# VHH binders against F-box protein At4g00755, part 21

Target 1, 377 residues: F-box protein At4g00755, of Arabidopsis thaliana (Mouse-ear cress) (q8lg03)
Amino acid sequence: MDFVNNLDTDTSLSILSCLDDPSDIVRASAVSRSWRQFVVKYSLSKNLCLKLFHQLSNVDHIIETSNDRNGESSEAGSSSLMDTRLLEKEHRAFALLARGCMSSPIESCIADAIRASSTDNYPVESILNTLEKRDRIGRTPSYWSSTGQHKTTVPESLLYKLIGDLCLITEVSIHPFQAYFQRGHPIYSSHYVRFRLGHEKDNSPHYNNSQDKKGEPGKSSIESNYVWTYTSQEFSMAQENRLQSFQLPEPVLCIGGYLLVEFLGRVQTQEMDGQYYICVSHVKVEGRSLAKSFRVENVDDNGKFGLKVLSYNDPKKMEEMDAEAGQDMDAEAGQSQLRNLEQLLNLLHRHPLDVVDYVWPDESDDEYAESEDEAEP
Short names: E, the ipSAE of ESMFold2; O, the ipSAE of OpenDDE; V2, 0.75 times the mean of E and O plus 0.25 times the DockQ between their complexes.

## First folded at step 8 (VHH; framework vhh_enristomig)

Design R4 (from P3 with Y104L; at its last look DockQ between E and O 0.08; V2 from the best seeds 0.00; counts 0 for: pae E 15.6 > 2, placed apart)
Fold by OpenDDE, look of step 8:
Structure R4 (fold): chain B 377 residues (1-377), chain A 119 residues (1-119)
Amino acid sequence: as target 1 above (377 residues)
Amino acid sequence: EVQLLESGGGEVQPGGSLRLSCAASGFTFSTYAISWYRQAPGKQREWVSTIRSSGSTNYAESVKGRFTISRDNAKNTLYLQMSSLRAEDTAVYYCARVEYSGRLYFDYWGQGTLVTVKP
């Protein structure tokens, strides 16, 4: 039914505004020229994206790369033509964003570990260890450890950089570390965990005029350099030696690409000194990255930013192409190797004499015994 | 060889004071954290106090304000000044070297010295 042509504008808007799936807006825009013009004219893609992700309200303008300017000659078209071009640009960008949020593969979204609120034995117990899935590398334990505290109420935090300026985060997983080498095999978990998503403060001289609201007593110096646009609820963490998954109530679009993991309430004391520690073997963040499609530019003091479109290619296709290009396997392996090397170097610098034969586990022995089910004839 | 030798134990009245010593040898004393432990009859060994190489100190809550751990690196000696002694402080006191790397630690123990708090 072509209601766009047969109904009044308000009724048509009312109908199309009931679409909650971005893919339906894209499909609607593909029905006919008139439907597309209607979708573009009334910014339906943008409006739906804003409805789904309120953080996008801070998009000030869309930036396209010059290469995607097909040869539309810079003729000084009428103000009306400029407006139409702007609306078209917005439609393309927000349609791509919507598609990316829905169709980009779910992947690990951590690019790097930036800083821990504290580290007991740096670099051995560094936040970098949390990027490793294993709680040991060879014979060496792999974990981050906080400093010891007498009070259980002293929080800790781990700061991560995400793989993109725009990431749709769905789940965070934490693996509390069990000290298997200590008497009683204590698990150094926290009672609760909380997550924050946000961006770095622009250190432009203009930001200095915001009165340093005296950070609440206990906000680590780390929090002062970031703007947190999302804060989760407190999740209960079990004192168990396992990867524990914390699903966000809804997917959250992170703008700026930073995640803070907060650990609240210390649980476990170390026998040697009677202090409470938090130790984590692994942190995982899962979601959809838009890093191949978008960048965030020029975040101002009000949190307004430019949304730069890097490519209008299908993010899924781009991932498939990169996977085919074999680049991703080498990068993870290379980063893992580099991390292992760094850990090794750090170990060697501390204990030059204990050449722990780091038997690199040969990754080879995942011989998946393909059980040849001998199909008896 | 790493050796720790405790001394200074004995019998003392409640409210009394005693100073324990631990003589260390066979390692660079100044670079290690050293701890006191105690084991009462029929009880498990419990941590009492630690002094780090930096000189920072920690105490079990049961001895806080009454005991003072100190070290003399020049003498390779650890001390535990005990004051306001109680019957519950009766135990064999052990000195332990802590080879500490984060959550990884190894300890070497002395033979212990008996402290008896009796009326």
Scores: ipSAE 0.033, ipTM 0.538, lowest interface PAE 2.8, mean pLDDT 82
Fold by ESMFold2, look of step 8:
Structure R4 (fold): chain B 377 residues (1-377), chain A 119 residues (1-119)
Amino acid sequence: as target 1 above (377 residues)
Amino acid sequence: EVQLLESGGGEVQPGGSLRLSCAASGFTFSTYAISWYRQAPGKQREWVSTIRSSGSTNYAESVKGRFTISRDNAKNTLYLQMSSLRAEDTAVYYCARVEYSGRLYFDYWGQGTLVTVKP
């Protein structure tokens, strides 16, 4: 007899709905098989994730590669059995997502530089240089430059692919470029910067007549091929030669894996031609990548997509599937369940993330960093 | 003294071919990436092609498949073979190496060579 069955369903739902953190729902799922079944039955893991990351409302279905037989079962003719297997699949996926958002290390999340809205002296001054943190390699300058403009109001943008289709983004950092080789050593930053996160649009590029070349096509190619599900506030940039960090007001789950950095308001003219430029030596994006666990598939015209789970090789997830497989709580233990619920809630409030650390020890890898003197044979 | 001397420009009919050369002196040519740029009347400077010290090449999309950049490190010479020339290729063509020195900026461009494709 499970202790959740001793409580009114509305009372149990009210208690569990007070959980604010995805990690708390993972803790509740580990209490007993009865609690796990309740969490699965009422989609509490999914609903909490949706509350925290509204971008997940576009998930249409879950695709599992390591457990495809669950999706291929034809023996069950009852809609109740099929619904149960669907809810279990959703629970596994959203529980894994919640754990990944809490346990993955914070690291640089840029996989590739895709396009700039304009590029002067291509490819020497292209967006690819922004992946390098140094402002020069040997004697060669390393920066992206826009084309020149006579008006200060013409914006520029840089488009990046993130590591994986699901990333929890916390911070974007930008290093404006100081042209140390020009008289006066001017800094070509912008007044403001803004960030957008989103995915590639699945419509025909032939309708756009766009070019997909880096740095040559205008804004119409970028705007016509991408959908932005998050747009930040405008952040003020300083005219200073340093890495400037812009922390997002709250972490944002990027689904689809694209970042657009927009530069607003030109500040500095180049002496030789009197035109305004924007130049950037480095862009860094920090967050928690879920690329090892998830992929986004088949974005449709409504923005709905399949969430593909690549691996459940998490020891905690295997333990959840087999949680206390040998034993169930006795009736007398069930009568004390309300006391245990109060104890669990107190534990969850005290240590909302410790269950993730307890089950999956921190496996932080070294961040990407340039090594000195070891690279010259 | 760094010097870059372009040659080989001239007047050509649409669809014609032309080969530009850039003789370099005053620096270790083999260790630098060298580029071709062009500037048409009334337009901003435009990158055309780059060849790196490794021999790797890149081209602007407007010239890809029509132009070929090459270098001869033994002769300190950069080349641009142009084929299937169009009226929009009319420009002064420069070879360039950009360098810095402390508080001074040195822009090592040749004097340019004019390519005119008759309309």
Scores: ipSAE 0.000, ipTM 0.165, lowest interface PAE 15.6, mean pLDDT 72
ESMFold2 (binder alone), look of step 8: mean pLDDT 81; pTM 0.815

Design R5 (from P3 with Y104E F106W; at its last look DockQ between E and O 0.24; V2 from the best seeds 0.00; counts 0 for: pae E 14.4 > 2)
Fold by ESMFold2, look of step 8:
Structure R5 (fold): chain B 377 residues (1-377), chain A 119 residues (1-119)
Amino acid sequence: as target 1 above (377 residues)
Amino acid sequence: EVQLLESGGGEVQPGGSLRLSCAASGFTFSTYAISWYRQAPGKQREWVSTIRSSGSTNYAESVKGRFTISRDNAKNTLYLQMSSLRAEDTAVYYCARVEYSGREYWDYWGQGTLVTVKP
């Protein structure tokens, strides 16, 4: 049964607009070719992604990587055909993004350590040591150290590059360093940590390249060269020698691939000089990386960018296809369609329609009636 | 056994020049930051200059522009070129290896070399 063709457009939009989960949009598009075309025509995947992740409002256009022989099959003609091709391209990209945000595996998302706001005994006690899980490499301690301060209110920060241009970040974990070689074995944590996610300004001079690598780290370079699109609450940090995990209140889509970890409120003085320090042995960031599927291109001065799709292959969909090798394709398609229909029927039961006298549309159009095909995610 | 041996001290007139050397042994010299310190009679020891393994240098304000620290990693030797010497520069000069682990200052010191600037 092609459910969409039994309702008018306003009623169908009302029903589908109640879907809050990107997976439900994907399932609706698999019900039939008519539902798939409806989801594409009204940009339902794009609009849901924009509702969930406001940073996506800065996507200016979609760039697809395609084989030129296959990608050249259509000639530019009518504006209606070109609009349909644009809507299909946007649907493919945003549907893939939604699936990645919901189903990509959780993994460690730090690619590189970039800079600290200060570093004592540079380069030995630099931010690079925070990439190592252990607080020792052989007999050598492994940690980052700030410089000392007489005031407790001077913050410190660590800047990292993430593994991809789009990462859905869920959790940041910090391991404060315990100086096992000092009397009393002090722990140099801070009172609070705060996280910022964002992107580099494209006009960042010489600090991003080559000749500046001889210089010592500086806090002011971080402030002038990065744009932070997300800033977390302040999380309390315990003065304890353990990995401390800070779950973000909701997952955050980081576009542009930079994380700043801010340490607020110094706690521990060093016996030798009476100054406050912050020391960290490990930083870990967990989330769902979309690096295999997307890149960000051409970020402009307003933060608008092109979203380049690298591959539409979904590892979970490929695994599902391999598992189906020993099954009847018709049975699996029928089971998936029944699950989608059950969800839609439950939606209608919860949200009864206020319609009087209804006529059914013409149902002879094959564009709306093809329901048995397995959809690509 | 870490050893640091200073040489090159002596007497000079105001405005004169001296070059101090520090021969290092018992460790991989090229991987450590090495520093000069000085101690005037009746005063506490004070930092003068540091050169890191990267080659970057820092100087105390009182000697900036007059002293130059350098290192020769092939000879395991640290140098301090002192120019425009003043009476206030009279001190025993020590080289020290900067300890890279923690905030406990685990320094290795030489015995020092005396620099005397007359009047």
Scores: ipSAE 0.000, ipTM 0.145, lowest interface PAE 14.4, mean pLDDT 73
Fold by OpenDDE, look of step 8:
Structure R5 (fold): chain B 377 residues (1-377), chain A 119 residues (1-119)
Amino acid sequence: as target 1 above (377 residues)
Amino acid sequence: EVQLLESGGGEVQPGGSLRLSCAASGFTFSTYAISWYRQAPGKQREWVSTIRSSGSTNYAESVKGRFTISRDNAKNTLYLQMSSLRAEDTAVYYCARVEYSGREYWDYWGQGTLVTVKP
């Protein structure tokens, strides 16, 4: 039913504004020229994206890369033509964003471990160990440890950089560390965990006008350099030696690409000193990255930023192309190797004489034994 | 063979000072964290202080501000400077090597040196 042509504008807007799936707006724009013009004219893609992700309200303007300018002849078109071009640009960008949020593969979104609020034995018990899935590398335990505290109420935090400026985060997983080498094999978990998503404060001199709100004495120096645009609820963490998954109530679009994991309420004491510690063997963040499609630029003092479109290609197709190009050299493997090297170096610095035969885990070729179901004749 | 040998124990008056030493041998001393423990008569062994390979130090609350742990890597020796000694500080003091300086596992212990704080 072509209601766009047969109904009044307000009614048509009311109908199309009931679409909650960005893909449906894109489909609507593909119905006819008139439908597309209507979707573009009234910024329906943008409006839906803003409704779904309030963080996008800080998008000031869209930036396209020069390569996509092939069609814009420099003709000084009328103000109306410029407005139309701007609306078209917005539609393309937000349609791409919507598509990316829906179709980009769910993957690990951690690019790097930035900082821990504390570390007991640096670098051995560094936050970097949390990037490893295993709680052991050879014979060496792999985990992050906080400093010891007498009070259970002293929180800890781990700061991570995400793989893109825009990431749709769906789940965070934490593996509390069990000290298998200690009597009783204690698990150094927290009672609760909380997640924050945000961006780094622009240290440009212009941000100096934010009054030094004297950070509450307990906010670690880490929090002062970041703006958190999302804070989750507190999740209960079990005192168990397993990867525990915490699903966010809804997918959250992180703008700026930083995640803070907060650990609340210490649980386990170390027998030797009677202090409470938090230890984590692994942290995983899952979501959809838009890093191949978008970049955040020109963040101003008000938190307004330019959304730069890097490519209008389907993010899924781009990943497929990258996979085909063999450029999926396991960045994870390379980073894992680098981490292993760093751990090795750290081990060597500790035990220069003990040639720890780092048995590199053989990549077990999971030979998928294709069970040839011998079809009996 | 790894060896730790404590010395410097003795009798001291309340408020007095004493310096303990732990001589280490049989391993690369500079690469290990070393700790002091003490055990009072009829009590459990308790942690006193640790010095890491990095030189960072930690103390039990009961001795904080009174005791100072230090090391001389060139001499393979651990020290515990004790000041403002109290009757409750009476114990056998042990040094221990930390095999893994994270969640501390102690693999080697000395025989201990007795410190007695009496009027």
Scores: ipSAE 0.034, ipTM 0.510, lowest interface PAE 2.8, mean pLDDT 82
ESMFold2 (binder alone), look of step 8: mean pLDDT 82; pTM 0.821

## First folded at step 9 (VHH)

Design S1 (framework vhh_7mjh_2; at its last look DockQ between E and O 0.17; V2 from the best seeds 0.00; counts 0 for: pae E 11.8 > 2, placed apart)
Fold by ESMFold2, look of step 9:
Structure S1 (fold): chain B 377 residues (1-377), chain A 119 residues (1-119)
Amino acid sequence: as target 1 above (377 residues)
Amino acid sequence: EVQLVESGGGLVQPGGSLRLSCAASGFTFSTYAMSWVRQAPGKGLEWIGRIYTSGSTSYNPSLKSLVTISRDNSKNTLYLQMNSLRAEDTATYYCARVEYSGRYYFDYWGQGTTVTVSS
């Protein structure tokens, strides 16, 4: 009487394999008990997710928080019971992933600014300023600046932590900085920009927390401490004072939660020293963060990792829960940047123009008439 | 209205000396660092040096032995003393006020005064 009960296994598998949308497998599993059991038994949700996001082939195992919270384990182990429990666990995780990829809202995914390859006038012109969409706050311009270079071929990069370590990234937007206070109102962009997504290489306890300093000039630290599993093409960047959006050719599932923005080809010199700079007022990353539902654990040298499921709640309910909680960002990284900001504010409150006299470097010896080498008529 | 007016330029023999002045008005001169910049004919701008509110100075290393920057806050005047002038020092000389908005820059420039070093 049931339409599904009249179909053989090959026909049912053929019908279900034609579904291109991960959420359609979830809907099909609700058709009847027979179809749900079929979807679970043949791992159809997992296989479709793997077809769409090859990075998920690196999932080594799945961890459910509810299993950990209950403390229940199979005290009597059986191959049939363990197989069923594994398949159910995988189905629940990948069904939730499919729902997240299709129904989670598209939003800004940057949690924190970590490091730039160089920073002029640190910490004042640091990467942290790129989190602010305004190019000025009161009288103070807000932007990151590289150090100067005489060669146009020296690249620069900005490193960001995303909201969560499992994010579906669709678009990166960059606003070059126009120095409205300089003659000619120059724009300090680059010819090209390129994006990399990946994870931190420091998956060993040999590293201490002092190696995670933010905002410091650290080109070698960026190159040595991260593994990039996705690298975009080079996008042409206009020398224009506007937010420029770069749509990825296809959405990219970021495992590990790090974004590197690379700037290639310097364009604009500064009148003060004739050197080339790159300056950026804002960076924005849009995508579907799965941070409320998943964590990525223990990424190994082969890129394999554990996928921890935090909650099976409706994504809409998760939005309400996060608004109430309000603490899903790394507070330690924020405290480090607050310390740098406090240091800068104290410096500015000490008569800013007099600070120029104390902290501006002297490229040569200053000479004063203080001793016998002063002629007196 | 901020105004900077350079004076004291002219023709100088090689090896000679010249003192340029920059008269400042429309702002509290004593609270701003000031700078001298020059531009040789057909060339880009070249920074000469700056003087801080304290009277301390910093110079372009290639010009250090040639120049001395001073200020008289009671007269709102910036000075550039140049010695042992060479033909390559022929340029238009500008004074500029240093301002801070996240980065130090020159927000006001003088009209410039021309120095020619030639026999």
Scores: ipSAE 0.000, ipTM 0.279, lowest interface PAE 11.8, mean pLDDT 73
Fold by OpenDDE, look of step 9:
Structure S1 (fold): chain B 377 residues (1-377), chain A 119 residues (1-119)
Amino acid sequence: as target 1 above (377 residues)
Amino acid sequence: EVQLVESGGGLVQPGGSLRLSCAASGFTFSTYAMSWVRQAPGKGLEWIGRIYTSGSTSYNPSLKSLVTISRDNSKNTLYLQMNSLRAEDTATYYCARVEYSGRYYFDYWGQGTTVTVSS
C-alpha cells in the first residue's frame, strides 16, 4: 500500500520529517517511485542533514564532477525540469553526506602539523614531534615545547590540517610531555585545553579591504588567518604522562579541515629558568573523514561555500578499490613520512650518536600453555 | 670516558670579574653545544647560557649583560666570563654538555667550581 499516495502532503511530510536517521530517509526513498519523488521534492535528506549538522547551512551550491554527467543531455528543459534536476542533485549529495557522516570508519584525522604559537628550540622541539606517538625516538626525546613564560595565563596553541575538507570530529587526545631528563621529571601540562575547528580565510584580493581590524592584542598571529566555526568547552587536563582523551559533547562537522588545540593555564615551571612551559609529546584526532567524497570550494566572507561531490561511489567500495590501488600509494605516503623521519634521522645522524642497536627483545609470545590439569576421577 | 672539569672559581669582591674554565675530554668537543649552569646555596639550578657548535651563543635574559660564554675547540675548553659580580652571583658553577634534543637536556656535568662574591 503506497501510503504517500493515500495521505495528504502535509501528513506525509510530517511523518517523514520525524525520521532522525539518514538511513531511514534513504530507505524511504527506495520504497517506491512516488516515495522517492516525495523525498526529493521536499528535500528531506538536506533538511535532516541541516538538522544534524548546522554547519551545512552554509552550503551555497553543490558541484558535481563531470564524470557522473553521463546521462543528462543538456537539453534546455523547462524551468520545472531544472528545478527537479537541482533537487535530485541535492538529494544525491546530502544522502551521500549523511551516509559518510554515519558510516565512514573512525580514523586518525590529522594530515599535518602546520604551526605552533611558539617553539622553544626549533626545530628540535617542533610541533612535528606531536605527530609521533612515542615520547622518544631511540634515545632522543620527541616533543613540542612552547617558549617559557613568567605568567601562567599566557596561552599556547597548535594548528593542524585535517585529512579532509569535511571531517566529523569526535575526540581529541593529548599526551603531555614528561621531561625524564630533568630533575624531578616534571610534566609540562596545562590546566585546560580547548579545541577549535574551522577553515582558512580566503586570501582573495577582496579580503584586502578589511584594513583596520587590529587583531585583538592577545590573539596569536595564527588565529588571524583562520575562521573558527566551532569552539569547544574547556577541558581539564591532568598533569600525567599519558595520552588523555577528550570526547567532544557531540560529533562536530569541520568544514575547511583545520583544528586548533589551545592550551590554557600553565602548570609546570622549569627549574633552570623558573619559567612556565607547555610540552606535548603527541596529539591525536579521531573522527570520520569525508575526503574521498567531498571537497569544500570557494568559501566566501560569509562562510558560504560550494560543496563539491567527488564521487557517489560507496566509500567502502572506494576503500576496497583504494586497498587494491593503495598497495602502490601507501608506498608514497609511507615514503613521505619516512622522508620526514629520514630528514629528522639525517638531522640526528649528523651527530654520530652511536646507535646502540637496542635489540628490542622479541616479545616471545609466551603461549602460556594452559596445562589442562586432567582432574583424575 | 666523558669528563668535564671546571676551574677558576674562588673569592671575588663585589664589582669584580672572574673567568671560569671547563676542560672537556673523552669526546669530540667541537661537535657538541655546551652550557653553563649555576646553583646558589639553597636555590635551584639556574641556566646561564649556551654556546652552539657554530660559536653562536644564547643567554639567560637576566644574566645576558653580565656574562659571556666562549669556547676554544683547539684546547677543548669552555669559558665563562663574568663581570660586575654581586653577592647574588655566589654559587657553584657547572659546565654541561648539551644533548641535541633540547635547551636544557644535559647528558654530562662537571663537578662544579664555587664562586663566592663577598666584601
Scores: ipSAE 0.252, ipTM 0.683, lowest interface PAE 1.9, mean pLDDT 82
ESMFold2 (binder alone), look of step 9: mean pLDDT 90; pTM 0.901

